# VHH binders against Putative pumilio homolog 16 (APUM16), part 19

Target 1, 332 residues: Putative pumilio homolog 16 (APUM16), of Arabidopsis thaliana (Mouse-ear cress) (q9fie9)
Amino acid sequence: MANNNSFSMSTMFNTIQEILNEEPLTVPSPPSRGGYSLFHIRKAEMDIQRIFNFMTGSEDLKDDISVLDTGTLMWMASLMTSDCDYFMVITTNKNGSKTLQKLMGMSDDMDVFFFEAIMRLFIHVMTDKYASYVTIQGMRVFQQDKRELMYDQILRYACFLAGDQYGCIALNEIITDLDDPYYRDQLLDIVANNALLLSNDAYGNFVVQHVLKLRDSRCTRNIADKLCGYCVELSFKKYGSYIVERLLEAGDVPMATVVLDLLACKTEMLIRLARSEYGNFVVCKALELTNEILTADLFYGLVNRLMPYRHLLHRSPRSKIATILDSMSVPN
Below, E stands for the ipSAE of ESMFold2; O stands for the ipSAE of OpenDDE; V2 stands for 0.75 times the mean of E and O plus 0.25 times the DockQ between their complexes.

## First folded at step 7 (VHH; framework vhh_7pa5_2)

Design q2 (from a13w with S59Y Y106S S112Y; at its last look DockQ between E and O 0.07; V2 from the best seeds 0.00; counts 0 for: pae E 17.7 > 2, unsure alone 64.2 < 65, grease 29.5 > 24.2, placed apart)
Fold by OpenDDE, look of step 7:
Structure q2 (fold): chain B 332 residues (1-332), chain A 127 residues (1-127)
Amino acid sequence: as target 1 above (332 residues)
Amino acid sequence: QVQLVESGGGMVQPGGSLRLSCAASGFTFSDYWMSWVRRAPGKGPEWVSTISGSGGYTYYADSVKGRFTISRDNAKNTLYLQMNSLKPEDTALYYCAKDSGYEDWSSGSYDYPFDYWGQGTQVTVSS
């Protein structure tokens, strides 16, 4: 009774949305801006616009930041982060994001403002095309205590982020940049533990692929374990096939895991896979990689299963498989 | 609509010969590999022979190798199976089958790597 627990990514996303819909931590509302005279409001508005223009202006601004005094920069940082919407407008802007990244790390005091803003808008920032880079930069330049808090959030929302179009990219960058073994391992564990789900996701698969490319033996093995029994199914899918190919290339244990799945499935399924749009590459790679003395049993296992059907495998791109099989049929 | 119509079957004595034909329509015949499959009474389908789209490649089951010859006329959209030295064991319903090309996981039920079959022509080898 194979419990088809169709763990739908949609269910996970819905659960996360429910969590996100939980009441934002009431950050105490900044004290009610008392009676700022119309003049002060106008001035403030003008300043807001000026700052926006400055932040979102052309790349030539690199030189302009250097001429600003620390006090001015602090004031700017304070103002930019005083309102979440305003901060988002700047961070989601391509140039604004870049400018913010440059400002980050200039001063610890200034970084407090940025950190707080990022934390308040963590999911929004991390799932934005340009704003996510601000977070990445924060992970690089912020003080350790702030980075740790950010790591905690990343870990908390890792699966969610992995399934997001921009979050997955940000997550991959963060994984790559992680220098703390504790957090790195935790993150890798999350990816590995959710490898099946992520491998079947339109964006999550990129995270799995990325992690496999890191060649972390522990993580790779864990992924292989989680995908055991599912390699054939995954191989029919475009991105799934990439993951399976990466597993084949990852080492003896992951390779064996994949090949054993290929050997365990019904012959008809194996032939279908070998003839499929993406699966043919997996089967071919499996043959190529097992064609060694130490893995000869796996190789011949595949060959024996495929050989009776070589006539069906002769067409390109299936011809590669057929070629391998034909080479085995020639009596030396 | 894809149609495959087999003909040429019949009763023959052991050692005799038959030539089966399959008329194909509803698809570009030359673009697809074609096969003969047979089903004997009480047995599952058995692959017999396959030919490439151009006819440049032919393949045979061991049971028929040297006795059967598959060929095709792409101009006539016709597949052939010349059967010589027939044996009682060759008694079966013979099907013409169109190659499916490639499959994926989402594909429905399939009968081998073929997406279309004819109705079959009966071949009976008996003394």
Scores: ipSAE 0.073, ipTM 0.574, lowest interface PAE 2.2, mean pLDDT 85
Fold by ESMFold2, look of step 7:
Structure q2 (fold): chain B 332 residues (1-332), chain A 127 residues (1-127)
Amino acid sequence: as target 1 above (332 residues)
Amino acid sequence: QVQLVESGGGMVQPGGSLRLSCAASGFTFSDYWMSWVRRAPGKGPEWVSTISGSGGYTYYADSVKGRFTISRDNAKNTLYLQMNSLKPEDTALYYCAKDSGYEDWSSGSYDYPFDYWGQGTQVTVSS
């Protein structure tokens, strides 16, 4: 009698990986008398192999999902989620991820298996290129009680995920899809409250950029408030300057917050920013956007600080700031 | 009062490894970019590596790419430099610096000013 206790989990996993990575084997003939146990062990391995091949096979092989009965689907869900390694091998495969997503939402009873596997392996799933989309699909199709627990995990690990190459992409997809105001506002608040950390991160900056594109006035104001005092530093830097430009474009209140931060630094520093590789674009954008009736005090605040140095600014070949200042020359 | 204290230097053979540390205090460490700068005997300062406040951006001089790794632990306010495959040319006094990223407009160049640096830690790579 075949028993998983006679197989180590590591040995079983290695055997499955070898089968998945090798050319198909010729099926041996069933042994004659006395070989029944070996035959049953081989058949069970073939069933596991068949499930892995089905789940990870090409898109063309998925037509057969519609013909499988509920009992077969339940058995497949139970087996593929019964072991952490089985689940990860399937979900980290491009086709395995896509196939699992098609099975999710078909049955609430099946979804319990998928939900428990995702939650057990949450960080590993969310930081994988393909497996993360299994979690995203669960948030679309699972029962509300499961979705709420998944949102709690997203909130708990939001900053970690934002700093990961694949986690940031998955997090942005979740932010885009999230229509529950309670969880949406909490997630946006976590991003805003950590905006300085994220804006300085190779992947987190894309999350900050994404939430600014949502044009949520509350979140945008919170980001501006958290970055207040740091806009000059950020504006000297490649991705930091882009964040500041997005804030300038995001509405009158975020724009005013940024411009006041620029005006709060010493004139020497503002001139250094205006002449810098990235900061000149921030200063130029600030001048362009404040040149309206309601923001005239901000505009002339900038102009008055920059005008005495316009000849120095002319020597900055990437900048249009000097041209803007020349158009503002005081009449005789 | 900004304080930067480097440690972890020493003597190693070519091909060896060292890990430098820099303990920071007197400012919110996680808000600022940090750099390693070195001064070889008879030479001026040479920029080695820079890391962003969160640790998400890292930059290396061409002379150390692939051999050195900059990192930080914001919970411990500590900057690190893992130096592998060390060469005699890496012999220098290594400084930890708070990196402003600001251009000095009086000179018109894009400089990394060393406004706040420690006393340094000596790394000597010799047979």
Scores: ipSAE 0.000, ipTM 0.114, lowest interface PAE 17.7, mean pLDDT 78
ESMFold2 (binder alone), look of step 7: mean pLDDT 79; pTM 0.795

Design q3 (from a13w with S59Y E103M Y106S; at its last look DockQ between E and O 0.36; V2 from the best seeds 0.00; counts 0 for: pae E 23.3 > 2, unsure alone 63.2 < 65, grease 28.1 > 24.2)
Fold by ESMFold2, look of step 7:
Structure q3 (fold): chain B 332 residues (1-332), chain A 127 residues (1-127)
Amino acid sequence: as target 1 above (332 residues)
Amino acid sequence: QVQLVESGGGMVQPGGSLRLSCAASGFTFSDYWMSWVRRAPGKGPEWVSTISGSGGYTYYADSVKGRFTISRDNAKNTLYLQMNSLKPEDTALYYCAKDSGYMDWSSGSYDSPFDYWGQGTQVTVSS
């Protein structure tokens, strides 16, 4: 059977970057010429201006939604989704996003318009502060056939979204809400298989941290395997150290993987880690968690490596490493 | 066999400088941390400074920070201690000491990270 070169995650990232670097969407300005301004606006353009003002207006306008009939709401949904610019202007507005979320789920027929607009603009919606919550709401309220297509897009762009400041938040919310084992396992596997890449990313590390909090044994083991050999490097970094701490807490096998990684490095590197701004917390947690009968070999492995150099670890009044080591030595 | 030979001690006035040397042989010098330890009259050993095998990491006792500089030349198997702004309280017999660098798990031994000491070189700071 012939091998196929499948689309890689790095190729996906480059393609998405090219799309995102295109000229940004702009709001068409309303006609501002004097004279016959109402006669210079086509009827459809007047309707979208009224819809825009309604959707983005104050919360008192949102109370008026409850009095509109389904036919009027359907007409509004059709018109506001008829143009990419109209949809993006509404959904990237704080009030517009909130109002649209209230309209979603009211009617399956109306939801078709919202779904099609979201899918057409998926990357742009998912990477926006406010519009991304429209997609999250769709994942909650749309019919299953629509949600399955949205899951496919989330899987396709998962690593790119994880690396975006707003996309990572949206992705984490979707991960929390996802109950379909078929899509859940695939999404968790994508995060775990890319754990090193994501753990070194300014936003992707929050996704790795989030999936570790789920306590999924298979995902946690896969992450530990992918990070094996890198735990010391990660522990020098602010967000990398958080991930290593979460692995230490995640179960006996992930904890052992981290501690063995610490024990495998040169003593001078381990001491440097123990004295470092973030790594000292990893070493301290490793000592605290292995200080039990069943893990005594790991605990004393760390203690034996650190004890000869304990004088180098007494530099901070709040350092628990030095306190633990002093409890193992003779009194002064 | 491991050998450590210190030199460079002597008499100096307060505020003076000395440079101590330690010639090492019998082991792969660059693999091991090295330390300076001093013994003042009537006192036990006092740690002064430590340098990593590569020379990239240095550590100092508070009493010598800013005045002493530890260094090594791995090509010449030599450890150095540059001592500036010397005080009478620095008067001591100065030893270089070999650290293991890595723990030897096969032996199970823990007790002595300073496996070998030289014979020492006397530093006397007197007005």
Scores: ipSAE 0.000, ipTM 0.107, lowest interface PAE 23.3, mean pLDDT 78
Fold by OpenDDE, look of step 7:
Structure q3 (fold): chain B 332 residues (1-332), chain A 127 residues (1-127)
Amino acid sequence: as target 1 above (332 residues)
Amino acid sequence: QVQLVESGGGMVQPGGSLRLSCAASGFTFSDYWMSWVRRAPGKGPEWVSTISGSGGYTYYADSVKGRFTISRDNAKNTLYLQMNSLKPEDTALYYCAKDSGYMDWSSGSYDSPFDYWGQGTQVTVSS
C-alpha cells in the first residue's frame, strides 16, 4: 500500500524550521586571549568568561540588557569582536546568537564592531545554524552602507550559501527581507541563472522553491527558461517535482514550459513519470491546470499521449491520472 | 503512411504455443510504445500487452500474465507476441496497435486508445 504522502513544500520548510530549533548538544568554552601580563590575562579571562556567561545565559538574564549602560555595552561589543574565535563561540551558541541580535541596532557605534566581525567571518557565520541569524539581523538593523557591503558578500557567495544546509535558510530569509530592489533583483537573477544546478542540489532546491513562492514574474520566467528541457528529469526527484509543480502553478508561461517538456519527451519516459513516486503528481497537476479553454491544446496533447496507456495507469497505486483520463473517454 | 501488418496466427490445440509478429512501417518504430489487442467473437476489444519503445518496460493483462511475452526488434521494425499455454479463451483476432505519439492536436474525442491498428491475425485455440 504505497503511502500517498502528499509532501507539500510548506511541510518541508516547516521541517527545516524544526531542525533549526533543536538545541545543540555541546557548548564550547571561550578561548583564552594571549599577549597580556599574567594579571591582565587573568582579569581579561575573567571578563571574557563573564561576557560569555552573560551572552549565553538563559533568556531570563537577557532582560538585564536593558539595564546596562552604553559604555558597558560598547565595552562588551568590543571585547566580543576582538577575537574571531571568541566571537564565533558566542554567535554559534543558540542563546549567544539571540543576545547578539538584541544588541544589534542599539547603537551605530556598537554595530560597527558586529559588522566588522561578521564581515571577517562571513562564510562561517552564514553557514552556521545560529550565527546566520546574526547576519540576518544585521541586514535588518545596520546602516545602509554596511548593508550594502554585506549584500555584496551575499551576492558573491550566493550559490555557495544556497548549497549549504544552514546557508540556504539564511539566504531565503535574506531574500524575503530584502527591501532594496536592486540587490533583490540581482540575487534573484543569480538564483534563476543557476536554477538547474540548485534544483539538483540537496539544499539549493529549497532556495529555488522559496524564490518561486515569492511569485516574482521575471524571476519565475527566467527559472522556467533555465529549466526548459529538464522538467521531466526533475520531476522524477522528490524536490525537483516540487519545483516543477510550482512552475506549473506560477502562470501560463511557466506552465506551458513544463507541459511542453512533458509533450516533447519519449512516450516511455512520460508513462514512467506518470507512474513514478513523485512524477505522478506533476503529471496530474499538469492535466488539472491545463483543463481550461485557453490551454485546451496543451490539455488534449497530454490526454492524447496518456490515453492509450490508461489501463497501465489504473494499475498504478496512484490513479488520479487514470480517473481524469476516464472522464474524457466517456462518449458524450 | 503508417502500416501495421500482423502475422503468425493459426489454429492450435489447448496448451500449445504461437508466436505473432507485427511488421511496422511509416514511422520511427523505436520512438513509440506498441501493444497487442485482441477481439473475441461477440466481444469488445481487449488489451493484451504493451511494450515501451526501447523494450525496457513490458505490461500484460492479468488474463495472459505468465503465459504471453511481448518483445520487439527495433532494427527490424517488428513487434512480437510469444503465446504459450494457450487456452480456448484466447481465441480472438489479434491486432498490433501503435501509440498515438507525441502530439496529436486534431483529436478531441477518443474512440480508441490507439491511433493505428493492423488488420489482425486470427488465433484459434480448439481441441
Scores: ipSAE 0.000, ipTM 0.232, lowest interface PAE 11.3, mean pLDDT 83
ESMFold2 (binder alone), look of step 7: mean pLDDT 78; pTM 0.782

Design q4 (from a13w with D31R Y106G Y110T S112L; at its last look DockQ between E and O 0.01; V2 from the best seeds 0.00; counts 0 for: pae E 16.1 > 2, unsure alone 63.1 < 65, placed apart)
Fold by ESMFold2, look of step 7:
Structure q4 (fold): chain B 332 residues (1-332), chain A 127 residues (1-127)
Amino acid sequence: as target 1 above (332 residues)
Amino acid sequence: QVQLVESGGGMVQPGGSLRLSCAASGFTFSRYWMSWVRRAPGKGPEWVSTISGSGGYTSYADSVKGRFTISRDNAKNTLYLQMNSLKPEDTALYYCAKDSGYEDWGSGSTDLPFDYWGQGTQVTVSS
């Protein structure tokens, strides 16, 4: 099973079903020529079946993990990590993931098995709803040298993970939990340096939004710098408009960056944006935020560009922009 | 050298089906996990599906789950993607990709976790 990586998920499933349909073995028969190999495969599969049942069973039945002897726990860790398919079946199961997380951190020697399995399967673990939390737990409880190697992989694959349905959630959890400024700042820099790509992504935009909510001044400035010149383009798009709105809310410097981008485009483009499905919300928020802050030059810059065309803006029944402009048309 | 050659693309109406194939050579096919990745017009690469070396473990992007089925034939060194109930949003250039393990992880693209992919096969879903 271990020598040529011959054991697989499909083969393992069929073998497990065969074992479940047989009478329990109480005393093994002696092997015959070729029969020992067959007998050994069957016995090893029976051992993994017991581990599967334990790991994937109810979490309340696992309250006594700490009372198992060290040899039993080490045997379990060794066998469940000995094959990529064993590990993935266990870690992608909701209960299996939770149980594995309880085993992690109990012993540095046992953690070596878990660490090596996670690293070999890193992308597949990180893009799974349940298995990704095994990696997150490892980052909480493993020795520092292992955690540093895991952060190196996170940094390497950050953009891929950010574009995945479950990877983006796991990445956001890691960003939140990261206490080490060296790795935290590098991860934030990767997100910021790729902000344009991520802001246009169905899942990556959530990572950019999460990073902006941290209110890290350096990271927020870096994102604003990377998106400078693109805010109008982004504001026409569903996910891009979310990011631009978050930048407007993130502080005076990011807000000014966005508004100056809006003011830098041709008036025809600004009006098209103000009438668009997503961009109208960006323009409205820009007006609201610049009106309430010592940014009157930005506010009137927008008003002066929009005012001559307010009749076109009234034909957008969901937009508050026309209402704001009408209040500015009232005599002194 | 590693070679991956996709085929089976074409034009189909919404609701139709296609089966993509990927012929693999230059490596021990059964030892490596394989994936399908697609690139829609105006978008970056999007992961579609992954299958383990034996075929026992499979996973799918939510956008295709229940409609697409990944499979492999290790005797023929061929990866497959059965695509049913096709939608206009499935229109893309589809690539098969060889996954790499931690032990084989060297320098490569920082955008994706795959070290080799083919030229792709075009799938177009339109009326």
Scores: ipSAE 0.000, ipTM 0.278, lowest interface PAE 16.1, mean pLDDT 79
Fold by OpenDDE, look of step 7:
Structure q4 (fold): chain B 332 residues (1-332), chain A 127 residues (1-127)
Amino acid sequence: as target 1 above (332 residues)
Amino acid sequence: QVQLVESGGGMVQPGGSLRLSCAASGFTFSRYWMSWVRRAPGKGPEWVSTISGSGGYTSYADSVKGRFTISRDNAKNTLYLQMNSLKPEDTALYYCAKDSGYEDWGSGSTDLPFDYWGQGTQVTVSS
C-alpha cells in the first residue's frame, strides 16, 4: 500500500500559515531601558545612526573593521541586534549585509548576538535578497550547536524557502555548502519528496534543478520516482522541461524513467510535445541520449513512435528531431 | 546467412485464433528489432507489429491493436505473433522481418525498413 503522500499544495499553505501563526519565540526582552536621560537617548540615537552609517557605508570603510577593538565590536553587535527592525534595516541593505558577514565569525561572543537575531527573524532574513547571505555566512562560521539549530529551521521551512524568490537561492547555497551529510541528506530528501510540487513552482524548480546538478544518485533517483508519470506534462512547461532535461542527463535510471513516460503517453500527446516550444528540446535530448547501444530499445521506441509523423516534425524548421529521424531512414 | 522461416499459418474462421512463429538464424537475434508484415491480395505490404531486441518494447498497427500480441524468445531465436479475434480482413501472407531501422511508415512508401524477410506464412480467415 504505497502511501502516496501526495504533497498537496494545501499542505504547503498550511505550513505557511502555521509559520505565520507561530508566535515568534519570546526572545527575552532586552533589559528594560532604564530612564536614560534625554542625553543618553540622543547619544544612543547618534550611536545607532553611526553604526548604521558604518555598516552600510562604502566598502572602503570595511577595512576599518580591523581597527575596531573587541569591546567596540561587541557593543556594536549588541546594539545592532537589540532591535529587530534595526537589525533588518542593516541586513537588508546590500552593504550592511556584507559588513555583517565580515563581522560574523570574528568572535564567538559576537556570533551569539547575530545568531539570536537571525533566529528571531529567520524567515524574514532568509527571504530577503541580501539578508539571506547573512544566514548563509552564519552557517559557515557559527559554532556547530548554532548551525544545527539553524539547520533545523531550514529543514522546517525548506519547501517554503524553495518557493521564495530569494529563499530558493539561499537554500541552494546552503545545500551546496553543507558539509554535514545528515542535514544535507535531509534537505535532499525534502526536495525529492516534493519534487513534483517544486517543479511546478516558479522558484522551486530552481531548487530541483540545482539538486539534480549535484548528481546525488539517491536524490536523483528519488526525484525521478516522484516525477514518474509526470514527465510529459512537465515538459510542456518551460521550467518543467529543464527539470526533465536534467533528469535525462542524470543517468540511465532517470533517463529511462523519462523516456518510458514519453513512450507510455498517447501518440498525439507525444507529437504535440515534440512540436511544442519546450517539449521539442526534451524529445530531442531523449533521442540524442538514447542513441547508444545499451539504450537502443528506448531510442528505437521513440523513433518508431515519431517516424509516422515525420512530415509534421519537418514543418518545424528548428526541429532537430526531424534531422535525427531522417538520419535513420537513410538506407545503408 | 540470415534466414527467417515463418510457420503457423492456416485457415481459420472469423473470431478464431492463430499463433505464428518465425525461426531466425544467421545473426544475433536478441540485438535486433523484429517485425511482422503482411500482404493481402492486391494490396501492398502492411506493417503489423514490431518488438525490440529485449522484448521490452512492442508496437502494433491500429488495425490489429488489442487482438494481436508480438513476442519473442531470444534463447530460441524465435519471434511469435499471437493473433486473436481474427477477421476476414486479416487474410494475408504474413512475413517475419528483421528490422534495419525505422523509416517513415506514414509516407505510404512501399519501402519497408527491413533488410531481411522470410518466405511468409499464409493466414486465411474465412466463414
Scores: ipSAE 0.000, ipTM 0.223, lowest interface PAE 15.6, mean pLDDT 83
ESMFold2 (binder alone), look of step 7: mean pLDDT 78; pTM 0.776

Design q5 (at its last look DockQ between E and O 0.01; V2 from the best seeds 0.00; counts 0 for: pae E 22.5 > 2, grease 27.1 > 24.2, placed apart)
Fold by OpenDDE, look of step 7:
Structure q5 (fold): chain B 332 residues (1-332), chain A 123 residues (1-123)
Amino acid sequence: as target 1 above (332 residues)
Amino acid sequence: QVQLVESGGGMVQPGGSLRLSCAASGFTFSDYWMSWVRRAPGKGPEWVSTISGSGGYTYYADSVKGRFTISRDNAKNTLYLQMNSLKPEDTALYYCAKDSGYEGSYDYPFDYWGQGTQVTVSS
């Protein structure tokens, strides 16, 4: 009695959440700055507000930043990153994020502050609509050593990020921007290895689709391998069908994998798929792509299975399939 | 409520003819494809024939092709099956079936069936 522990995305997310709830590495608390007089606190508060206003303001930020001296910028960076909450408030702001992105890369010394803040708040930043772009920018402009550390975090949380509404977008951007084959391949491997899970996820499916669009042959094949036996089921789903269609288009091996799944399933299931809202496109595409000399066996396999039921396939959107079948029934 | 009522079945000798009718109600008859399905004793359901809503398209199982004719009168909300040259193998309960018309997920191509009419071909 093989306990089919259905690995659910929810379980994975829960596990990750548990990991995240583990005590943050005690970054040594900045030395307790002694008793700043109420005056200093007020001044500091004023400065905090000024910085916030500056960072989140709609004005042509380029011009304003260019007027600031390096010392001031450094001070600002230090202050913005001195408190995690404050940093988050700025980074989660649309304009604040943009301004931060502009500041990043201006100085290596400044970048240290940003890097540390991002690393402390990595998941929070990466799963935020605007803050995630700060991380992406960091991956572009930070020194290699910092980027590598960030890559390690991305790899560690790749599946989690893929399943997040904004994390998936950020992850896709990072994958696209990656010029290091080592890290790129690792990310692709993670996506491929978890293709079934991600394909069935509301956001993860976008990552799978994105990766397939990159047309990495190794990754695509791995994805096809992982989805083997599941293509029919996936094809009933909207985003699943997109993934399956992409596999059909990806090359001979992935195409064959999908078609073989279609051929292996029960006839009733195939017909159901062909008549389904999304599956009809998959079946149609399979027929269209296999209608070549080299894949004629696959084509005719599908045709033979579908032909007896062509009467059920004549109505739109099933009409395309029916049309193909009708074209085959004409007695030469 | 969708209702399908089959009639016209009976006993006939091999080579004989029967005309089945199906009275449909509870839905816009002309908007849906209709089918005949039969079930022989000890066998699963077998598709026999299908006709489009307008009647412009007809389809037949190979086993009945050339012998059976499906038709419909949309004004009367009635589906017909003219069965000629009947064979013992045609002995079955014949069902009128409504196409689901749903473009989404299908468990079955038909969403409603009648009670069936018995056709027995025996010498």
Scores: ipSAE 0.027, ipTM 0.402, lowest interface PAE 4.2, mean pLDDT 85
Fold by ESMFold2, look of step 7:
Structure q5 (fold): chain B 332 residues (1-332), chain A 123 residues (1-123)
Amino acid sequence: as target 1 above (332 residues)
Amino acid sequence: QVQLVESGGGMVQPGGSLRLSCAASGFTFSDYWMSWVRRAPGKGPEWVSTISGSGGYTYYADSVKGRFTISRDNAKNTLYLQMNSLKPEDTALYYCAKDSGYEGSYDYPFDYWGQGTQVTVSS
């Protein structure tokens, strides 16, 4: 049976505040131990405040979850997931997140409660520093039918999550952990298809970098294709330049794609790039990586474009580009 | 059919203010948390703000805290974003987004929010 609550959100929030402010009327307070224990409190006597204290208490000082009976654990799962605010208070707490992760996977019946709460609050959970790891744990321990629904949500929100400070970290962990090639390839394709947008983002660039580090040849070539024509623009930017450097390092085809893009721009722009704060590293790496027999045409393409302007490259702080060009000077 | 229509964007000087609106239809508006998301030119989506179904809880990205205020009018099925002390880095296409949750969430496209309203902050 679904645990979705159709009650007014205002009523739900007021209930939490009243519980947090209320003194226990009939249930004795547990002994002070630096945290709270539920194993001496009968199931019928528990309230949400005691569950909050138990779940968010210091992990070093709380009682072992394994000593609680199944009925108590089921009751806790039901109550803490009965309300969106209850769930969020617990999961956005560092200890609450860790404790909930320990409860997950213990029982398929309990996991229904956790799954439904996660799905109800998906984007809020996935963009939180601690709560996102509850979702990641679900991806590891839930039954396959639940995991498939969670993968579908990840695919749907991938670009939004990639643009979030904590969402990008969680997304990268999911990409690393995802074993199923059907879902992994779809997620990689979404990242590749949006590579230009993500590469220009303060957080999304880390997702593109992460995917390139996987060394998946198909995905890397797709990213290179999507960034073709934009590598010079990206190379002027802090995060964009990192993406272009990672692409240069990712294999012969992506490297050639980047270098051809550099060669396609006007010489004045290439010189501006070579002298720029971030772009100088891209040009230098392109020279270093193409300075081999099989890529000599690319290497000398760059050298021939830069050489007439070698004096401008010396007028900035000493750079490796100028040193490379000096070593390659030849009489005509 | 779920429809979200953003409006209220425009060009404004740094330090200025704008109020964005999002007209919602095709669902029970008060049942859903709503968000503002923005995309600067050439960047991926950046979450801006979220409001609970009742309006009792609001959340903000660090980059906009103290400057932006999210609100909703459930009688008018309308979401708002009051943007004060605008900066050039706030320049973006602003979208409102419906949190579908578990029910029917995978039936929507990945970019299921509206067409957006342009906010440009420049001298």
Scores: ipSAE 0.000, ipTM 0.144, lowest interface PAE 22.5, mean pLDDT 78
ESMFold2 (binder alone), look of step 7: mean pLDDT 82; pTM 0.825

